# Ledger of designs, part 8: VHH binders against Probable flap endonuclease 1 homolog

Target 1, 350 residues: Probable flap endonuclease 1 homolog, of Danio rerio (Zebrafish) (Brachydanio rerio) (b0uxl7)
Amino acid sequence: MGITKLAHLIHFDAPASMRSKEIGDYSGKIIALDTSIVVNQFRSALPGHLKLSPLAGLFYRTLAFLEHDIKPVFVLDGKPPHQKRAVLEKRAQSTGWSSSQSPNTGSAFNQECLRLLHLMGVPCIKAPGEAEALCAHLAKIGTVNAVASEDMDTLAFGGTVLLRQLNAKRDSEITEYSLPKLLEALQLKYEEFVDLCILLGCDYCDKIGGLGPSRALKLIKEHHTIEGVMEHVNRKTHPIPLNWQYKDARKLFFETPKIDDPVLAWSEPDEEGLVQFLCKEKPLKEERVRGRMKKFREMLLKRRKQREVNMQMGQTRQSRLEDFFPATRKRRAESAAVKESSGRKQFKIK
Below, E stands for the ipSAE of ESMFold2; O stands for the ipSAE of OpenDDE; V2 stands for 0.75 times the mean of E and O plus 0.25 times the DockQ between their complexes.

## First folded at step 1 (VHH)

Design e5 (framework vhh_7xy4_2)
Fold by ESMFold2-Fast, scan of step 1:
Structure e5 (fold): chain B 350 residues (1-350), chain A 120 residues (1-120)
Amino acid sequence: as target 1 above (350 residues)
Amino acid sequence: QLQLVESGGGLVQPGGSLRLSCAASGFTFDDYAMAWVRQPHGKGLEYIATISWSGGSTYYSDSVKGRFTISRDNAKNTLYLQMNSLKPEDTAMYYCAKDISYGEYPFDYKGQGTQVTVSS
């Protein structure tokens, strides 16, 4: 679920924070992805017949990102907080089915994703808690340029750039959300925006009954905090939850993930390892995997040839490495490694 | 390491009953929703039932609603499926699965499952 009606509120009250984009706009960009965004696009929803081919989907989609000169960083969910489990249990009791949530740390699927992505030569990080919280953090500190997720919670966790519909369809338009522009359009501080998200409805606690998004926004603008809002609502028409845990929810949105700074590097895919995993242990056809890898290698070779031609027509691009300043030495080294391994340098001749 | 061991299957006549069990180990059982799924011979996996981490919520596929009951014993790290009024169409390999009721999959299941055959 994520934050209830947040996308609707943004569309109506802050459309200037949204932009329609194409996949080509992200050439050369480092994008953090919750693995569930890819998996959810390649499987059937429950209940009903289960269509199991999420590893195939992850394999093909990762190659597509690399072919578009996107540098993906995949993030696996850790253990969800107790508050989220409690809310999901309550919702499941009312409907008999819980909403979508990423698998826990240590699941067989998470191990399979980690193995696949390692064989593909792309970084994969296990989050200590929720993947979107870590993705948002990586964007906030500048380790990645954007977060790809269908979950609006990325913005509540402080993720500066959110991309939706990145993998939805072949011809799907990408919607980009900017947190700074969103806060400006709504005329809210980040702390006020987090309280607004809690009032709209999140996975970590209940919400005030009967309070719609328009009124929630108005009350936050007027009174600034949930505490202020509680003093100004009619509790008969808008009942306040008993023992309401909004302070715990607020803390979760503000907490920094407990993880060391990742070292991001991309390397060549291990085709033989991929064939062993996907074709001998899983039911993918070897011809399809090898044919797709051949196409990928041909694309990289053509880009390398183009780079050679460009270097012959102009002087060395090495002096342009300073274009990565004032980035950290770590980030500069990672950018150089990514450019070399991808064969996807983008330099303007003049 | 995560391990799920299914048991309790067998041959039963139409209208009969069976109780399946799943012994879980290698993870904190109380922290996760659990499910039963089945696979008839030559067909894909079919979702049957899910139960929340606390046991307070259950969901059933329309094909088994009113006939099957999912339950759990968190003290014993065991998941159950009580199957009543069995039909030939219930014939399948039954698997215990983790994380299904969070709305996300694929799921984790171990072992060979337990075969349920309903015939005269």
Scores: ipSAE 0.000, ipTM 0.117, lowest interface PAE 18.8, mean pLDDT 75

Design e6 (framework vhh_8emy_2)
Fold by ESMFold2-Fast, scan of step 1:
Structure e6 (fold): chain B 350 residues (1-350), chain A 120 residues (1-120)
Amino acid sequence: as target 1 above (350 residues)
Amino acid sequence: QVQLQESGGGLVQPGSSLRLSCAASGFTFSSYAMHWVRQAPGKGPEWVSSISWSGDSTNYATSVKGRFSISRDNPSKTLYLQMNSLRPEDSAVYYCATYGDLFSEGYDYRGQGTQVTVSS
């Protein structure tokens, strides 16, 4: 799913909005993740590779993020909009693919994810609607630094930073997308970009027939809105859908999720609780869970010791400042101060 | 202890159908995705099909899509693979699997497998 051909359009028409990154670039960053993206990575089996259960995968993936000093925030889907259900049913018929999650079964899985992530000491939020819409909103208001998703819809919902291919177990590069740079490169306002996404094809309504990405971009640049495009397109070569629900789709992209601002906190994982849940109630091997937790703690201790050594390098006054703040808090404060000073009267371009 | 017991294999003619079953015990079957994996003599294991914990989502290898159907019955803790229009290249030992280690290169399966032979 997602917006049809948007990645291709960005690659060719707005490459300046993309940047190749490494997992280490996100040290200290808060990243929102749609839990369905993690689950779908385990559903879509790779050739010659057996996928892990979603809960086990979520456990291992979360530890990997924490080991890289990334602060994950997981978001669970709430009630999907009725427009998405109709579109998915049509697509399932055309591809012969069966992919529907009953609302009554999603609740049980969501409870298991909530329990696992609580035991992991990481925040998990249930969205009132689409998880990706809430993830985008959290990035838009600055609660998180970025959204990790394979779906380009994050940008259409106004998410300011999108990360694709965020995988701590691969050597492959992470692709970072910046919405402000994308809008600048395309010379579009956000409202125009949303209409472009609808013309390219989204999950919430049909699209104008035969309209490719280059043509769609040109028409939006020239006419600004779907209404303007409809007045200037040849309806015989580019048929307009009957009872086209583009206004409802537009509304979904602009709507602010109705939730209280979340209070985010990260704590140490509860190993005994995790063993009880994953190994006694579920069939995960206790040896593997405990071995992975031991490795995790060893990596965190190494990182903490290295941070303490780095903080002590150079000056006595740095030690005094540390006395007023926890080691992690002190390290981040020093990093911010260094960044601010490097942005001043220095004859060096970043 | 996790136990998976496959059954339903046999010798059939090309174009025939077979239904494989996997009886699960030792874990909460309804909480896990389940998979079918096959291995022909002299070849590595090949993933065939997967089904979500609820049964709402299914995936199939391109070689079997449209011919095989995976399903599950959570109350009876049983996984099924309905195989239609069988071909000689479908001949293999079929294994039922529930999970693997992301840090391992191998398949994790607990059953002995069931032999399917399609003669031509």
Scores: ipSAE 0.000, ipTM 0.136, lowest interface PAE 16.3, mean pLDDT 76

Design e7 (framework vhh_gocatamig_d2; at its last look DockQ between E and O 0.01; V2 from the best seeds 0.00; counts 0 for: pae O 18.1 > 2, unsure alone 57.9 < 65, placed apart)
Fold by ESMFold2-Fast, scan of step 1:
Structure e7 (fold): chain B 350 residues (1-350), chain A 119 residues (1-119)
Amino acid sequence: as target 1 above (350 residues)
Amino acid sequence: EVQLVESGGGLVQPGGSLTLSCAASGSIFSINALAWYRQAPGKKRELVAGISSGGSTVYMDSVKGRFTISRDNAKNSVYLQMNSLRAEDTAVYYCAREYWSGTELYDYWGQGTLVTVSS
């Protein structure tokens, strides 16, 4: 769910913090992803390739990221904080008809995601608490270049770069959010921004009744803290929650995840292990899994070949006589092409 | 993490046969390309034979019809059957395995096995 109306506030009050991007802009980048958000897209998906099972969807999307030269780091939720549990219990009481997921929807499925990503040779980290908090921390310390999420909470946890709509599709528009630019545009310190997020509405405590985003922003700019805001609101029109746990919520946003320094490595996928897991234990067709792995390998070969060609062209530009005699350069390029053609039949793409 | 161990080299008379084998420390995926290279003293390392993920093979002209490359993914192994050996085949033979890590392709090489063809 995330922080209520934060995206709307950013659109109107800090549009300079947003930038439209395409998938190619992230070539060579390490991106942290909350697995629950990626997986929930497949559970809630409309007809199309998004109709795949969440586990199959995670498999295909991970390969698509790697094909775009993006190195994903997946993060699994740990134990939710007590504050979030209290809010969720209150919301469940309000709805009356909570769509309780099966007991298997949590821990067992997270174990399946961890196993899949391990077999794919892609790093997967279990957060001690909220996955979003760990993703934001990894971006903050420079372990990853950005966080991919549909949830704006990344910015409240101090994540320096947030990517929305990163779905590895061609021509899909990605929205990049910069926390430093956001704070500059709003003229807020990070601590003031966190208090703003609490006033807008978060998963960790109640909010002041009837306080809209424009007024919340104005009050934080004038009074700097929730404590200052409480002194200047009319409590009859904007009631303050009894025993309001905003200080505990604030602490959660500032708290550094208790985790060892992660060493990130991407290794070769275990194709036989993937076939065993996805095709023998799960109902995916072996031909689809192996065919997709073959396509992935062909993309890596194409990228390697392009890199080798580019390096060779770079050597030609070392101001040698061959740079001035096209026939010599042409013969060299033709020799390289002939050598490559002997490999093409082994790895041909149709 | 990936290690290749060649075996089967030795001294053989001209016209003799040898089978070289190479075992990988990890699984050889069906999608990996595998190869045998050789290097004679004072010469550059050259490709002798290669086998693709699809089973397609390539051979150096001087060994065509005499050498056969094969793979066994279940045994994590690649083989080079060498027949009608000549003095010019004397070299250290290296197996090579294509492997991939995230977005990059790499080649791993074994430490080599010596083949001496001498009367």
Scores: ipSAE 0.393, ipTM 0.700, lowest interface PAE 2.3, mean pLDDT 80
Fold by ESMFold2, look of step 2:
Structure e7 (fold): chain B 350 residues (1-350), chain A 119 residues (1-119)
Amino acid sequence: as target 1 above (350 residues)
Amino acid sequence: EVQLVESGGGLVQPGGSLTLSCAASGSIFSINALAWYRQAPGKKRELVAGISSGGSTVYMDSVKGRFTISRDNAKNSVYLQMNSLRAEDTAVYYCAREYWSGTELYDYWGQGTLVTVSS
């Protein structure tokens, strides 16, 4: 899903941009999630008789994140962009598929997700377009620390940190991708990277035939743009699509989502509201929901007790630790330099 | 959840030596600044020694030259070598880890290990 072969290219040509992480590394972090990731996992994860509904899956996954001290922000897809709808409609016409199967289905499900996450006290935002674009934007402007998604499009939209496999499993390895480190390792500007992603294949236009990851990367490094690449490929071995709409795809990746920067807040889940919604209006067993909420409250109590112990010890510490370490001094020096308006200062780290 | 476990405390005579260990779990140990604190009866906890992620160290004045803090990132451990112990060093010693979330500073503490310096 998303940009074809990008994960392969990063693995072999920019491994320094990847890190293996564990869920505890994200304690205290604000993470934007494409809600479809959780939903899709539960629609196909187990045989039907053992499968959780998508809402139940979202409920349990969200509690697990909160238990790990993650501050989740869920993002729902809006209307797909016309570039993607045009491609889907063309394929439907060529295959005989009816337009009556339009992907407008799911608006009611989005409202159910909004209601669930509201009851859980967790922000949920409907994107004006692709959820990945909004998630990437929130990371770019610093509203969130990272984006959790299985879709590599996040990097092409400019998402600064992408987490794959953030699923709250105890033994699961999380892969963290850094866009700045990726651009450095590939020696590409962001704009060149977007054109590379289009060459690798995306959902918003056709691609040049026969280009593998290594050759696409070489061509972008040498020619910088899709236009430059088109001037220098053998059209017999690398046929160029007729009326190729790569400029529209590029525009989509560069577009800033039209949304005000959200004010994010997390609150305690409403257990009675959750029971009403999930158990009385939906078929989840009340005993299971209440048992899971009891476990959640016990874990939160343990975390609060640990924080209270840490606060008491911090008060006796008197903050001297922060004053002596170079990282603390660097942060203090950077703040002082900004306040003095003296221009950029040289920083020393010991 | 992050866990810090201290060990190595005990009874020693004045002038003796003792090594405290602190093992961490479920963490990115190499990123954190690590510290030893102590609390004597009726006193507030105080910083004894700290070590940054880069290996820079700090010590309270009364332990300089007698105590050495070190870390082993491969074992997720921090150590406090205590030499020339004095009665004033009697306290519960706590291992501490700081974790930066970008917007909040979290302090994590172990359960403590008792060091008694007495004949």
Scores: ipSAE 0.000, ipTM 0.187, lowest interface PAE 16.0, mean pLDDT 76
Fold by OpenDDE, look of step 2:
Structure e7 (fold): chain B 350 residues (1-350), chain A 119 residues (1-119)
Amino acid sequence: as target 1 above (350 residues)
Amino acid sequence: EVQLVESGGGLVQPGGSLTLSCAASGSIFSINALAWYRQAPGKKRELVAGISSGGSTVYMDSVKGRFTISRDNAKNSVYLQMNSLRAEDTAVYYCAREYWSGTELYDYWGQGTLVTVSS
């Protein structure tokens, strides 16, 4: 769920940190993805009878990225921090999912995802803790160009570029967030921004009840730290949670994931391996998998031919002016009014 | 639109007394708290006194025993009785009103009233 109020705050108080983009803008870019977030998007989006298995969803989404010349890096969750336990328990209660999902089932599914991604020829990294934290870190150090996530925690973890609504659809508008521009627009240091995020509400500790985004921002600008805020608020009118673990949450956001330098490599998908796994071991139809792979190869060939033609025509990718200026204007999807010319031939029955 | 109007500020001698008043206008669903803040030249704004909807009060340490915050819910007003005023109390005093709308806490500020304590 993440810091749900952060998107609202940015929209109103720091719109300059946001840009509207298209999937084509990320051709050749390396993008980190939290695997759990990607898989969960397929679980919720389709009616029960049309539900793609999470693995099938991952398969199709990955091919779509590759078709757009995006280089995906998938990150898997490790052990969740103890600070998130309360949120996880609450989620389990609300979804009716008995907490009894054996720690073993999550691990088995992660192994299946890892196998699938390996067969698809895309890199997959296991995080020591939260996958989102590692994604953010990879972006911060420049190993990847951006993080694709719906979780605003990416920014709190220090991710420099966050992409929302990257769903590999051609017509989907992507919102790009820049952490440096955000900090500049808000006139905050990163440390102050993290404290703001905690005040807005995060998954790792309680919050002061009722503090809206505008009030939280004002308080941090004036007092710079949660401690400063606490000294200048009316504690009787604004009760602070007992044993408020905001320091632990802060520490978690500042913590750098410990990983070895990852070797990121992309290779051609193994079609026969994919058929073995998805169709023989899993219940996917072979014709669907092979058909999708055929389409994938055709798209790659088409793109190659187009590049060759463009090179011959001297049309170097002119850096679009849009790359330098935040596109503030929602491109109105021109609804192609398919004029169904219903030529009702009036048969004059003579 | 909720408006806050402060009154009662002015020049007073050390040891003197002054009463500030703040009147709120507009439709407010629920009053959560009322408060007085002050800002001296070159200093940050600081909380002087607050009063909850239930009547609980809080004071900054330097004004304890000298200042008293009170409210009149029927008039949507808050008062600050200031006794034994000191030079250090010189500041612009601001009235704040905090209220709940749904699940969000909102605050409004007045324009401020100047209090000058000088011999």
Scores: ipSAE 0.000, ipTM 0.180, lowest interface PAE 18.1, mean pLDDT 83
ESMFold2 (binder alone), look of step 2: mean pLDDT 75; pTM 0.759

Design e8 (framework vhh_4orz_3; at its last look DockQ between E and O 0.01; V2 from the best seeds 0.00; counts 0 for: pae O 14.1 > 2, placed apart)
Fold by ESMFold2-Fast, scan of step 1:
Structure e8 (fold): chain B 350 residues (1-350), chain A 118 residues (1-118)
Amino acid sequence: as target 1 above (350 residues)
Amino acid sequence: EVQLVESGGGLVQAGGSLRLFCAASGFTFSNYAMAWLRQAPGKRREWVALIYSGGDTDYADSVKDRFTISRDNAKNTVSLQMNSLKPEDTAIYFCATWEYSDSGFDYWGQGTQVTVSS
């Protein structure tokens, strides 16, 4: 799914918003990932029956991120919006096609992913709605540095930095998209960009018939809103859907997920727990888990030693495992709350 | 530098046996999983056998119960015993290292030719 031809439009009309990156560029960065996208799109490069299951693939990919000093935070889908279901059902009816669901998105599988990520010592958050909307929100408020996704929808939800092809393969190219640079290059406000995305085609409502990316962009630049576009389009050649729900779609892109600000911490993976889960309860060979964990620890030691060598100053600071797994962040609010324990500070419930 | 050198290939009749060797240098051999892959004329490479650093093994269905992979950590060698050879086993056989990456094998040898006559 995702927004139709948005990547194509960006490549042609806003190439300055894109940068080619390497995995090493994200050392020390916190990156939000949609768990379902990661596991559903996982493809092992290993041949034949050496291929990893999606759950084992999540284990391998999580270690790859950690050994590159990337701090992943995984986000699970909550309840999908009714607009998305209604639009997909309508499209299925028009083609005589039955709805198909991903075999890897069941609630039992989500529980397995939660257990795995807990054993990995990696934070996992359950979104109230779509995971991608929450990932975008976390980037927008600065809780994470970027969102890793193959969907361009992250930008429409206001995610400030989108990474595509972040799969930790040794020869992979990562493409970074910047929402502020994109809006600048297109000469659009965020609100205008959301309306453009709706005109291009999204999962939450129909679109005006026959509008390609170039025409949609021109119309939004001239008329600023879908309402303005509707007053100036030839309705015979570009039919407007009956009872068009673009306002509901727009609301979804603007809506802030209802969730408390998370405090993120990463801890050392529990190797014995992982062996119990993946090898005793599941059919993954113990040597694959143990060998991968050994490689992981060797990469951490190599990175720590290289970091020490790169220090220009003769400081007494020692590198430790904790440098790769940051402690709980201490916010100014926590400091202020402790300082004002005499009841000066007031707390309100939402 | 990592170096893998295969040997032991040759011409053999169907139903016969061959033993392939891979001599490894330039890395701590005992820390790596080792694999054998093959490429038949005009076809893509396919995986044949794998031996983990701890000694457990995996085989492709096409060679299971006919081929046996083994390693000698004291000599830095991995070997492939091939029994009940078929014309379909004709290929260049490659030795490879694996650091348990999901992205594939890490280093590759130059290969040794195996030809099985009818």
Scores: ipSAE 0.250, ipTM 0.679, lowest interface PAE 4.8, mean pLDDT 81
Fold by OpenDDE, look of step 2:
Structure e8 (fold): chain B 350 residues (1-350), chain A 118 residues (1-118)
Amino acid sequence: as target 1 above (350 residues)
Amino acid sequence: EVQLVESGGGLVQAGGSLRLFCAASGFTFSNYAMAWLRQAPGKRREWVALIYSGGDTDYADSVKDRFTISRDNAKNTVSLQMNSLKPEDTAIYFCATWEYSDSGFDYWGQGTQVTVSS
């Protein structure tokens, strides 16, 4: 899902825009997440006997972020744009999943996610449209430091920092994408970059047939707009879709989500509330939930102690630096009167 | 102001030929792609032929090998040679160009009527 081939294009044509990072690099950072993406990762990845309920997965993942001192902001999908209807229908046909979840009533599942996240003490925001667009916007305006997503559309939506493979695993390599560095590396304006993304293929409209990533980039550099590209492409080799909705797609990428200024607050998880919800209302074992919460508290305590020790050591290092600047004791110039013994021995050069 | 003026339409028998002309003004003609569109009674407007600024051409499948689009940049004109005309080719034909329209075409003329009798 998302802009096909964009990751490939970036890898080959703009590698300077990517960085390898560790989860520890994001300590203290505010990260926006599309809740649907996070939940879907638990639906697909585990064999049947190890399948965590999506809610359980969300619970464990969220605690893992908090244990790494990451401040997560979860975003829920709103009403999908009409431009995405065709893609959604096609997906529904292929997966047998009836898109019938009424876009307006946050699926019973979204409400459950919202309740869970509330009990966990992490902020959750409902997007007016696509969650990814709102995540990107939050990053763009500096409300969050980065977006964690596997969808490359985040960059097209103007997200300044995209994190891929943020799975809260200690050993997971995270790929960080920088939109400003990407634009610089490609020598494109943001508007040109969006047009490039559309040419590469997005979920919101068709694409020009036969147009590969390298060719698309070249054409955008030369003609700057999709309109310019269409004017110069050979339609026999690169057929343009009839009634191509590329302008609607473009508008969608440029559209600013209308939300009230979100109050982002993090609080302590409500363990009893979590047990009530996950164990009494849902089929999770109470022992597992309470055990995980205990571990969470222990980890936080450990982190606090370590910070205290580090602060104490920093104070001791400052005291030692003072000790290393020896007071320039004024070297008393003892005027050692080196007696000029003048002995003139006249070696007669015979 | 962009102006497109079509001419050359008329009544022709099936199997006959017509040549349409379009005179363009108000923009740098040589920098823009040109198209012929047609609209039959009760049908949606459809593109018939395209000629890009570079001279490449494209045709709808319905008119392929029968119609030929050409341009004269010195005269700011685009032409459509229509051969082997069929009754189903009966329509108002429009000369069009585009900059940034949602429909793909921003400017078109008043059109010229083409009627093909059986």
Scores: ipSAE 0.000, ipTM 0.204, lowest interface PAE 14.1, mean pLDDT 84
Fold by ESMFold2, look of step 2:
Structure e8 (fold): chain B 350 residues (1-350), chain A 118 residues (1-118)
Amino acid sequence: as target 1 above (350 residues)
Amino acid sequence: EVQLVESGGGLVQAGGSLRLFCAASGFTFSNYAMAWLRQAPGKRREWVALIYSGGDTDYADSVKDRFTISRDNAKNTVSLQMNSLKPEDTAIYFCATWEYSDSGFDYWGQGTQVTVSS
């Protein structure tokens, strides 16, 4: 999944582009999340009858973000691009094995995520293609402050800030990647960085065989493009794929997702609607949902009281999630459409 | 700070009974689910019983109908009545909390030893 060698390259060749952060550092921030990656990470040591379904896990994770004053925007995958489907088909033929075990990314599951997040008062947007591409775009245009994902493709799509390990675990350490600092540290233009990512291996085309991160970086710095690199590698040690579709992959990373303007607004969760959906229509115990909602309300009240004290002491006032005030960011029609089925008024976001 | 202190362990003959207790402090006890887990020699820690804040309970199949978990919200305690004990119940028993998070059990006690001789 993604560009697996990129994390290694950044750790050794551009460590200044990484920062360790705590979840509290993102208070007041708008963060776009690839929903499929978030829900696919729910694996629990709890006994089988106590294990969380991916949908229930999304409910709990979303409340944890809201308790930390994070304004989440969830993005669902649309139709995968043809480039990715071709590569996955070829890899499946060569191995004879299915490696895509993601039962919680189907169309019916996406509808359940939309309903859940609507009941929670949190924006959910269906991307026209890869969710990562839309998340990166939203960060690039300033609609969100960061993208939370484990997928390094976010940086190749031009996502300006990537957060890994944003999972609300008590002692979790978040790694923040800055694309501008990464480009500066590597001394690469964005276009050269995209070609480097393709050389390292991506989901949208085959790769040159046997080419390690250090050598790939050196070749891009010397020759600037994949075309230049191909002219200078030993074809015996680094076989080049026949009819290599690297230009299509490059074009995909550069293209802007086609999307209507979303209106991002956050509203109060509908507890009774959540109980109806998660407990009466699904097998989650009502006591788990009600207990979690009680904790959530207590955390919001505590934060509101602390901010009243801070205002009296001259602390800066910021947009607060517990107030759910409209942001001044660009308006987005898709976000408003996601929220209309609840019958609840939605806040407008500039 | 959250504290969980187990007590009531000891040596007992097979077929006997023990009652374990867990005293809790540092959090609003009535808002939490509480659990007992155990770790036998050379084995991974395994779940035994759970009681939700509202009193509903769940049990592992291996202890069903022999063990009973209960809570006293006025005293901030959870207990485990263990009847018809078997040598296979020999383990260190741990009390744990759950904040209804997606992270599993959040806090653990130091444990109390239960030894069942044949």
Scores: ipSAE 0.012, ipTM 0.387, lowest interface PAE 8.7, mean pLDDT 79
ESMFold2 (binder alone), look of step 2: mean pLDDT 82; pTM 0.824

